Miniprotein binders against q8lar0. Designs and how they scored, part 28

Target 1, 344 residues: q8lar0
Amino acid sequence: FNDGLLPNGDFELGPRHSDMKGTQVINITAIPNWELSGFVEYIPSGHKQGDMILVVPKGAFAVRLGNEASIKQKISVKKGSYYSITFSAARTCAQDERLNVSVAPHHAVMPIQTVYSSSGWDLYSWAFKAQSDYADIVIHNPGVEEDPACGPLIDGVAMRALFPPRPTNKNILKNGGFEEGPWVLPNISSGVLIPPNSIDDHSPLPGWMVESLKAVKYIDSDHFSVPQGRRAVELVAGKESAVAQVVRTIPGKTYVLSFSVGDASNACAGSMIVEAFAGKDTIKVPYESKGKGGFKRSSLRFVAVSSRTRVMFYSTFYAMRNDDFSSLCGPVIDDVKLLSARRP
Short names: E, the ipSAE of ESMFold2; O, the ipSAE of OpenDDE; V2, 0.75 times the mean of E and O plus 0.25 times the DockQ between their complexes.

## First folded at step 14 (miniprotein)

Design j4 (at its last look DockQ between E and O 0.06; V2 from the best seeds 0.00; counts 0 for: pae O 13.1 > 1.5, placed apart)
Fold by ESMFold2, look of step 14:
Structure j4 (fold): chain B 344 residues (1-344), chain A 92 residues (1-92)
Amino acid sequence: as target 1 above (344 residues)
Amino acid sequence: SKVTIRIEITVPDPETAEKIAELLKYIIEELAKELGVEVEIEVEVRGDTVIVTIKIKGDPEEIEELIKYLEEFLEWLAKLLGAKVEVEVERE
């Protein structure tokens, strides 16, 4: 497998006209590279549904997953390796919609939210550990509605191999710069939502757990301001948005946790506070954002009380973009380092 | 225990009202999940005004914490947007 868009992951290769009834795709193999199930539509950008015009984020076409609909593709992978799937999704109905993303036996149910972008489309990510030399990637709408076409739009399905980062003598935190993470689709400037995860091995952000019921956002330097390197994390969901890592420490030994707090140059203006934790020790870091980029460094010196220390970054309150007054946003965390401080 | 909350928010324009309605629904649902209470939410957008009615069932202590968080959020939102916010709470 090569990192990037799955074969026909942008759905630009469509069904023959004879395999469609209106926009509904009748033949389960009509969309090249995909196996279909349930009520599936092939939607051109600009398609009118009532008073709405459906606009797709990638290329000219997307699929809509109606009642009990699935799309599936088998991909060659390396058994035992970790992968992250990225896809774009938008809701099309007034009620809450969700997607079940799976590579058996692992799965995640992802609510499709409208609070992170004004476009209505967001990139979502999910990670799995390959159990064999192939992965059957399934995206499924488990919903059943009176209108059988009611369900999320999907586009831009991509995958990336994840390589576990290692602690070093210069940083005992794994992936402190966030350089390892989900695939960011070229020319889509929304960032990638990382949902809460139940175990560390399945995180699209290796080494880190999303500790809230809410997602965080993975951002890239091609589309955003980041404090260091090519990648960072935005704590978008307000006071319940957190990322954490458990590290091995030596009780009684002194450590320094250092990190950057900034903004993504995404119009997320306002007063922000990031609270950093190392076990029970904490520091609050204020940052006054103009929404135009920038960052500051801060640090927390602490004495480990356990062989395992939980390091966590927590956004203390909500922030909203001042260019649309409806999209949640938040502070950016990057360049996280943890080192022992040897004192005689 | 049972509590009914009615929120009325007037914002500068109808486009903002529609988006704030979605944001409020999201925030209330997430707070309810975190606090372990059940909510029924009705949202109506009437021009530049959002009307949210919330029926809450659960532990009285967690309901009061939800109300506290929600009032803090609404106060922040009103200040940020220059919006008028009215909140009525009917307990029991």
Scores: ipSAE 0.163, ipTM 0.598, lowest interface PAE 6.0, mean pLDDT 84
Fold by OpenDDE base, look of step 14:
Structure j4 (fold): chain B 344 residues (1-344), chain A 92 residues (1-92)
Amino acid sequence: as target 1 above (344 residues)
Amino acid sequence: SKVTIRIEITVPDPETAEKIAELLKYIIEELAKELGVEVEIEVEVRGDTVIVTIKIKGDPEEIEELIKYLEEFLEWLAKLLGAKVEVEVERE
């Protein structure tokens, strides 16, 4: 598999008219490259559901998963390799909506109740380890509502092979620059949400665990201000957005944790504070954001007290974009380095 | 100046309630520190409902700033979770 959209991952290839009853797809194979189950709708851009206009984030069509509906696609992968699935989702119901993403035997339930973007669409990511040379990717709506059509919209399903970086002599942290992560869809400026890790041992953001109630946002330099490289992490939900990594340390040895704090140039203006932890040691790094990009460097010097040290970042406060006054935003962290301090 | 704020938040589930309780407490404490006000925080979780009582003492302007921030935060939180939020402010 080549990184990018799955075959017909944008659902621009759709069913024939004869396979449709209104917006409902009545043939399980009517959408090319996908196998359907349950109440699935093929939704054109601008489709109106009651007073709600269903917006398709990319292209002309998306799919909506009704009660216990699912879409499935078999993809060729490499056994033992790690992959991240990225897809766009939007809730259409007032009730709690969840999506179950699975590649057997792995699965994850992602709540999509939280609104991160004013557009109503968010990009979600999930990672799995291929157990065979083929993977059945399933996106499933486990919900049951009175209206069987009620469910999330799905679009832009993509995948990327992940290559977890290893610690080096230049950085004992893995993926400190966040340059390895899920597929970022071109022409989408929302970033990619890395959901909280509940059960899965593997993160779409290699080396980092999202240990919070809410997701962090994976941002790219094409659409955002990134302190270093082409990727960074935005802490979009205050304390509820946290990334962490456990590293091996030598008790009694002094280390320096250095990192960049900035904003994503996404109109996220205001006073921000990033809290960085190395074990029990912590530093609060204030950053005054003008929402136009920029960053500063900070560091935390600490003595390791254990053979393992937990490095963690979160934002003290919440913020919203000042252009739409609705989209969640926060400080950006990047270029995280952990090194042993030089002996004086 | 002394102000008492009572917040009642109803969230989708008890587990979320606990998390929200912790978050609120943390945010309030941090705000208090930043603004230089004294706060006493009482948090109670009853099922899917979080009840937070905050007693604030300090500079009136700073207190108002805290209140403003908290209100905005709660609005944000409500939106995020689809939660019901009730706030009562008593100024002494």
Scores: ipSAE 0.000, ipTM 0.193, lowest interface PAE 13.1, mean pLDDT 89
ESMFold2 (binder alone), look of step 14: mean pLDDT 85; pTM 0.821

Design j5 (at its last look DockQ between E and O 0.03; V2 from the best seeds 0.00; counts 0 for: oily chain .137, pae E 12.3 > 1.5, placed apart)
Fold by ESMFold2, look of step 14:
Structure j5 (fold): chain B 344 residues (1-344), chain A 92 residues (1-92)
Amino acid sequence: as target 1 above (344 residues)
Amino acid sequence: SKVTIRIEITVPDPELAEKIAELLKYIIEILAKELGVEVEIEVEVRGDTVIVTIKIKGDPEEIEELIKYLEEFLEWLAELLGAKVEVEVERE
């Protein structure tokens, strides 16, 4: 497998009209590269659903997963390696739509939420460990509604191999710059949600756990301002959006945790506070965000009390973008480093 | 070494009970693998109350680090949500 969109992952190769009844796809193999089950629709951008016009953010077509519907693709992988899946999703009818993404025996159930963007579409990510030389990637709507067509839209299914970095003598944190993470679709500027509900503990952000009720957002320098490199993390939901890593430390030894706090240039203005933790030691970093980028460095000096220290970040307060007054946003963290001090 | 932990969480908003149950399972499983311990997790949701039972097997030092992490996390979660948390630990 090569990183990027899965074969026909954007669904631009569709069924013949003879395999369709209206928008419903009748033949389970009619969409090239995909195997279907349940009530599946092939939706062109601009299609009317009740009072709503369905807009497709990736290309001109998407797939809608109705009652018990699934799409599946078998993809070649390397047994024992780690991968992340990125996909775009939007809900179309029910308030509590969800998707089950799986590569057996691993799976995650993802609620489709509207709080992260005004477009109705968000990118979601999930990670798995390959158990064989092939992965059966399944995206499934477990819901059953009175209208059998009711269910989420899916587009932009992509995958990449994950190569988790190791600690170095210059940074004992893994992936402190966030440069290793989920695939970012070049034509979608929403960032990639890393949700907390991954039961399999394989993070699409290697080294880091999302220890919160809501997602963190993985952002790229092509679409956002980032403090350093090409990637960063936006803490989009106050204390409900947290990222953490457990690192090996030597009890009694002094360490310095340093990091950048900034603004993604996404119209997220306000008085922010990022809270950083190393075990029970903490620092609150105020940042006056103008919604137009920028960052500052901060550090926390501490003495380790355990052979393992939990490093964690969240934002104290919720914020919303000032260009739509409904999308969650927040401060950015990046360039996280942990090193021992010279004298204990 | 073997330890059994029972966590009982009562939340002021019962709509959060299932979400908190999922979050706890997620964090416990990730941390257990990071620390190299084996866990068996049972979760019950009874209205506004979440009951989590964790059976832990592994190195005694790693088990104590997991317990320490959970206690700190649950203290934070209780403060954030206004929840009542009870933790019982049975060491064998």
Scores: ipSAE 0.000, ipTM 0.454, lowest interface PAE 12.3, mean pLDDT 84
Fold by OpenDDE base, look of step 14:
Structure j5 (fold): chain B 344 residues (1-344), chain A 92 residues (1-92)
Amino acid sequence: as target 1 above (344 residues)
Amino acid sequence: SKVTIRIEITVPDPELAEKIAELLKYIIEILAKELGVEVEIEVEVRGDTVIVTIKIKGDPEEIEELIKYLEEFLEWLAELLGAKVEVEVERE
């Protein structure tokens, strides 16, 4: 598999008219490359459901998963390799909506209740380890509503092979620059949400765990201001957006944790504070954001007290964009380095 | 302990009132979960005014932490939006 959209991952290839009843797809194979189950709708951009206009984030069509509906696609992968799935989802129901993404035997339930973007669409990511040379990717709506059509819209399903970086002598942290992560869809400026780690040991952001109730946002330099490289992490939900990594340390040895704090140039203006932790040691790094990009460097010097040290970042406060007054946003962290301090 | 918080926000743009209401509700819920307190949230939007009533039950220290955070958030929000915020806290 080549990184990018799955075959017909954008659902621009759709069913024939004969396979449709209104917006409902009545043939399980009517959408090319996908196998359907349950109440699935093929939704054109601008489709109106009651007073709600269903917006398709990319292209002309998306799919909506009704009650217990699912879409499935078999993809060729390499056994033992790690992959991240990225897809766009939008809620269409007033009630709590969830999506279950699975590649057997792995699965994750992602709540999509929280809207991070004013567009109503968010990009979600999930990672799995291929157990065979083939993977059945399933996106499922486990919900049951009175209206069987009620459910999330799905679009832009993509995948990327992940190559977890290893610690080096220049950085004992893995993927400190966040340059390895899920597929970022071109022409989408929302970033990619890294959901909280559930029971699954695999993160779409290699080396880092999202140890919070909410997601962090993976942002790219094409659409955002990134302190270093082409990728960074935006802490979009205050203390409920936390990334962490456990590293091996030597008790009694002094280390320096250095990192960049900035904003994503996404109109997230205001006073921000990033809290960085190295074990029990902590530093609060204030950053005055004008929402136009920029960053500063900070560091935390600490003495390791254990053979393992947890490095963690979160934002002290919640913030929202000042252009739409609805999208959650926060400080950006990047270029995270952990090194042993030079002996005086 | 039980605490009731009444928040009244007057926004310059009435069109933002609903959005602000939703945001506040969301933030409060998240904070409550994080701090391990129980909350009942009532939100009312009247034109340019958002009224949020929060009933909080839980550990007194956690409640105070929630209040503190919320106050800071509201201050930030007020400044950001140019809104007027009034907060009343009743401790039982």
Scores: ipSAE 0.007, ipTM 0.192, lowest interface PAE 11.6, mean pLDDT 90
ESMFold2 (binder alone), look of step 14: mean pLDDT 86; pTM 0.836

Design j6 (at its last look DockQ between E and O 0.05; V2 from the best seeds 0.00; counts 0 for: pae E 6.2 > 1.5, placed apart)
Fold by ESMFold2, look of step 14:
Structure j6 (fold): chain B 344 residues (1-344), chain A 92 residues (1-92)
Amino acid sequence: as target 1 above (344 residues)
Amino acid sequence: SKVTIRIEITVPDPETAEEIAELLKYMIERLAKELGVEVEIEVEVRGDTVIVTIKIKGDPEDIEELILYLEEFLEWLAKMLGAKVEVEVERE
């Protein structure tokens, strides 16, 4: 597999008219490259359903998964390798809509929420380890509503091979620059949600776990300001968004944790505070954001008390963007380094 | 070496009690796996209160490292999410 959209992952290739009843797709193989199950619709942008106009922000078409509906595609992968799936989703009728994403034996249930973007569409990411030379990727709506068509819209299904980085003598912390992460769709400027990790999950952000109640957002330098390189993490849900990594340390040895705190140039202005932890040692980093980019460096010097030290970042800044007043936003972290220090 | 930990977490919103129970179980199981420590976890949610009982078996140093991780996580919950946390550790 080559990184990017799955074959027909944007659903530009649709069913023939003869395979449809209105917008409902009645033949399980009618959408090229996909196997269908349950109540599935093929929705053009601007389609009216009752009083609602369904808007597709990417491309001209999306798929709607009604009651117990699934879409499935078999993809050639390398056994033992790690992959991240990215997809766009939006709710259409119920606030408790959710999707089950799976590559057996692993799966994740993802609530479709409206707090992360103004369009109602968000990019979600999930990762798996390939157990064979192929992966059956399934996206399923487990919901059942009185209206059998009620369910999430899906578009922009992509996949990326992950190459988990290793510690080096220049940084014992893995993936400190966040350069390894989920696929970012080139023409979508919302960033990619990384939901909280669960016991069955592999991280789409190698080395890092989302140890919080809400997602963090993976951002790219083509659409956002980032402190260093091409990628960063935005802590979008105030005190409910956190990332962490466990590193090996030597008890009694002194270390320096250094990192950048900034804003994504996404109109998230305010008096931000990021708290960084190394074990029980902590530093609070205030950042006065004008929502126009920029960053500052900070560091935390500590003495390890254990053979393993948990490094964690979270934010107490909880705000909506001032350009739409409905999307959660927060500070950016990037360029995270951990090194042992020389004693005088 | 064996350690029993009892954790009681009282949250402001009963709906978050179930979310916190899931997150705490995830954290304990992940850390136990990383540390090579054997755990048995029982979780009970009673309204706004989460009760977690953890039976831990392993190397004393690894057990204390797991306890340190739990204390750090629970301090975060208490401070940032408005949760009240009580922890009782019994070393056997």
Scores: ipSAE 0.158, ipTM 0.633, lowest interface PAE 6.2, mean pLDDT 84
Fold by OpenDDE base, look of step 14:
Structure j6 (fold): chain B 344 residues (1-344), chain A 92 residues (1-92)
Amino acid sequence: as target 1 above (344 residues)
Amino acid sequence: SKVTIRIEITVPDPETAEEIAELLKYMIERLAKELGVEVEIEVEVRGDTVIVTIKIKGDPEDIEELILYLEEFLEWLAKMLGAKVEVEVERE
């Protein structure tokens, strides 16, 4: 598999008219490359459901998963390799919408109650380890509502092979620059959410665990201000957006944790504070954001007390964009380095 | 030292009350862990009102730090979300 959209991952190839009852797809194979189960709708852009206008983030069509509905696609992968799935989702129901993403035997439940973007669409990511040379990717709505059509909209399903980075002599942290991560969909400026994965051994953001109730946002330099390279992490949900990594350290040895703090040039203006932890040691790094990009460097010098040290970042406060006053946003962290301090 | 904090938050949108409650609970727990204090948190959501009762036990200095941080958070919450926040602190 080549990185990018899955075959018909944007659902621009749709069912024949004869396979449709209104917006409902009545043939499980009517959407090319996908196998359907349950109440699935093929939704054109601009479709109105009651008072709600369903906006398709990309292209002309998306699918909506009703009660216990699912879409499945078999993809060729390499056994033992890691992959991230990225897809766009928008809730159409009340606060209880969830999505299950699975590649057997792996599965994840992603809450989509929190809307991070004012557009109503968010990009979600999930990672799995291929157990065979084929993977059945399943996106499932486990919910049961009175209205069977009620469910999330799905679009832009993509996949990327992940190459987990290793610590180097230049950085004992893995993926400190966040340059390895899920597929970023072209022409989408929302970033990609890395959901909480406290239990999952595989992160769409290799080397980093999201140990919080909310997601962090994976941002790209094409659409955002990134301190270093082409990718960074935006802590969009205050203390509920936390990334962490456990590294090997030598007790008694002094280390320096250095990192960049900035804003994503996404109109997230205001006073921000990033809290960085190395074990029990911590530093609060204030950043005054104008929402127009920029960053500063900070560092935390500490003595390791254990053979393992947990490095963690989160934002002290929540913030919203000042252009729409609704989208969650926060400080950007990037270029995270952990090195042993030079001997005096 | 033991401190009891009662927080009452009235949110503009009742549908967000539960989320705010969860956020606050999570934040408090994380802060408590960071500061090394013990907390017992009770959360009740009634319509547009979130009631959080926190019982904190630990070092007085750590408790005060938690309180200060919490107050700052609540101030932010009130300002940013248009929520009304009332806080009662009882020190034992």
Scores: ipSAE 0.035, ipTM 0.449, lowest interface PAE 4.8, mean pLDDT 90
ESMFold2 (binder alone), look of step 14: mean pLDDT 84; pTM 0.817

## First folded at step 15 (miniprotein)

Design y1 (at its last look DockQ between E and O 0.98; V2 from the best seeds 0.84)
Fold by ESMFold2, look of step 15:
Structure y1 (fold): chain B 344 residues (1-344), chain A 92 residues (1-92)
Amino acid sequence: as target 1 above (344 residues)
Amino acid sequence: SKVTLRIEFTVPDPETAEKIAEQLREMIEWLAELLGVEVEIEVEVRGNTVIVTIKIKGDPEEIEYLIKLLLMWLEEMAAKLGAKVEVEVERE
């Protein structure tokens, strides 16, 4: 297994003409490397359907999943290992379009929300622990509409192996720098959404969970400003966008939680506040964002009251990009460390 | 409106050339039907080079859309395969 696009994950290898009725694919094996079910369309970028023009994020073609449609690929994996799936998706017609991503017996239902980018396309991620030497990766539209073609567009399906880090004597938080995370597709600069209910083995950000109503965004230094290293997390929806980790602590012992708060250089200007939590202890970190990068460091000293301490971050307020006035954005956190204090 | 395309697509080996030739022919036939344009397609595989000549007749906007899609696809495939692509376009 190699990290990156799945075989024909960009759908640039298409059906034979004889397997097509207009854009509808009528043979379940017509798209190389994929097994289809339900109402599936193969869409050339710029295709007109009614009043809309369907544009794909990269390349010439994408797949549209109509009523109860699925695409499936069997991938060779290593039993017991962790993997993250990344894919691009956009809704086309139904107000509450969603996708069910699964590797049996586990699945996640992801709402396709239009609040994170002006293009309507976002990168989504989900993770799993391999239960055998093969994984059947399924992306499914569970919706049913009067128009059987109605449903999300899918493109750019990729996967990478995850190597969950462990705590060290230099940082008892796992993955505090966010360097382990989902595959970021080259040439797509939107960041990667880590959707609501990304927890445990299904979090593509090992060590961290997203239990909030909205996603957090995983960003890379090739396309964004990040405080440290190559990766960071953007808190894109105020208190509805949160990332958390539970760590083992010693009751009565003093700890210092330290972290960076910054700006992704994505035109997210405004006066922001990041709230950091360690159990019941909290700090509010103001940050004046110019939308052009930069960061500052902050810390929270606390005494653990339990053997398990929940560390959490969110932004107090919503913000929107000032270059499109429609996309949610927010402050960036990075370089998160938790260490015991030798003497308070 | 009428446009003639000549595509030369050079790949690492003859087996890959045959696969690309088939993909191009099927794609162009499908898109021509979808867009309501008339096409005449001649495909020749010379060793590891695919030579495609396409004569397209129809609505000018649909012809330009088809050309744009083909160029985009060729660019993606050239990058993926490490291939060389040459395209000549003659608008009449």
Scores: ipSAE 0.823, ipTM 0.947, lowest interface PAE 0.7, mean pLDDT 90
Fold by OpenDDE base, look of step 15:
Structure y1 (fold): chain B 344 residues (1-344), chain A 92 residues (1-92)
Amino acid sequence: as target 1 above (344 residues)
Amino acid sequence: SKVTLRIEFTVPDPETAEKIAEQLREMIEWLAELLGVEVEIEVEVRGNTVIVTIKIKGDPEEIEYLIKLLLMWLEEMAAKLGAKVEVEVERE
């Protein structure tokens, strides 16, 4: 497997009628290509639970994971290769909902309590290294609520083979253009969240670590304004959305960190500031966003003081979209380059 | 209220057509029960084409919801499979 939706990753193929009790799936193999555990529901788009309408992110159907419920799919992979998993999730009950994603022995806990979009759902990504030619992908709700049906909606499970870029003589940074990253669903315009790294050293955004408390957003040029190429990163949660990379440098040598700052053409209008760091050196780059796209270039000249230099970006302020007044948004960074300064 | 849907779904191969036919039947039966509407379903496969006739009786709101879901599903599947879909709706 390389790129795209997993087999029945959109859950549009459902159970047989005889395997259903209302919305509850009563057979562990009733959903094609998936193995179920615990209380799992098959939810049609627009389904009403009391006064609550369950939002299905894409298509006609999704699954909901109740108490300690999980879905599992075995997929063919290449041993030693890196992969990212992308999926949509929406909370339905408690504010403190979380999901466990695992491919043994790797696992991550993804909190979904933070609302990034007004739609009620977000796309999440996670990366793993294949330990064999097969991977059991498991999405699990570790929560226990009074209502056993209470839990997150899951939809659009996809995977992409990652090819981590190497530093070159043209750029000491890896993946400075962010062109390598998780699968972006073509029919979804929300972007993909890169969550904070919890346990694993592997990032769905190769070369970059999210070391903040909140996620950054991975955006595509089909749905957003991107300064360069087809991908970029949106810093959606101010200082709590930080992306960083450690690079090898020569102490005493002068370097120039250059990058683009802009907006994603997502109605994120207002005064923005990107703070860029190279070790202890820093620059604040103001950007006046009209929310209609655009970018400017900036650079930071510094002398390396160590054999390792940490490059980091975050946004100084929080911002929200001016069309819905609720969705988190921020400045876009792209085309990040680190090079040794040429002697005049 | 009573509504009749006629669906023609053409896929690239006969095997896929059989699978879609089965999926549609099961889905419609399940949704009908879930929504509390009555359905009469006729499904046949002719080559690469699935032909479905559904007669739905019940609450108008539930009927329209069922129709909406079916159309959404058909659209998704058509895009996924490179299929062609034709739907006729007759409302009584």
Scores: ipSAE 0.823, ipTM 0.947, lowest interface PAE 0.5, mean pLDDT 94
ESMFold2 (binder alone), look of step 15: mean pLDDT 85; pTM 0.819
ESMFold2, look of step 16: ipSAE 0.784; ipTM 0.938
ESMFold2 (binder alone), look of step 16: mean pLDDT 85; pTM 0.822
OpenDDE base, look of step 16: ipSAE 0.812; ipTM 0.944

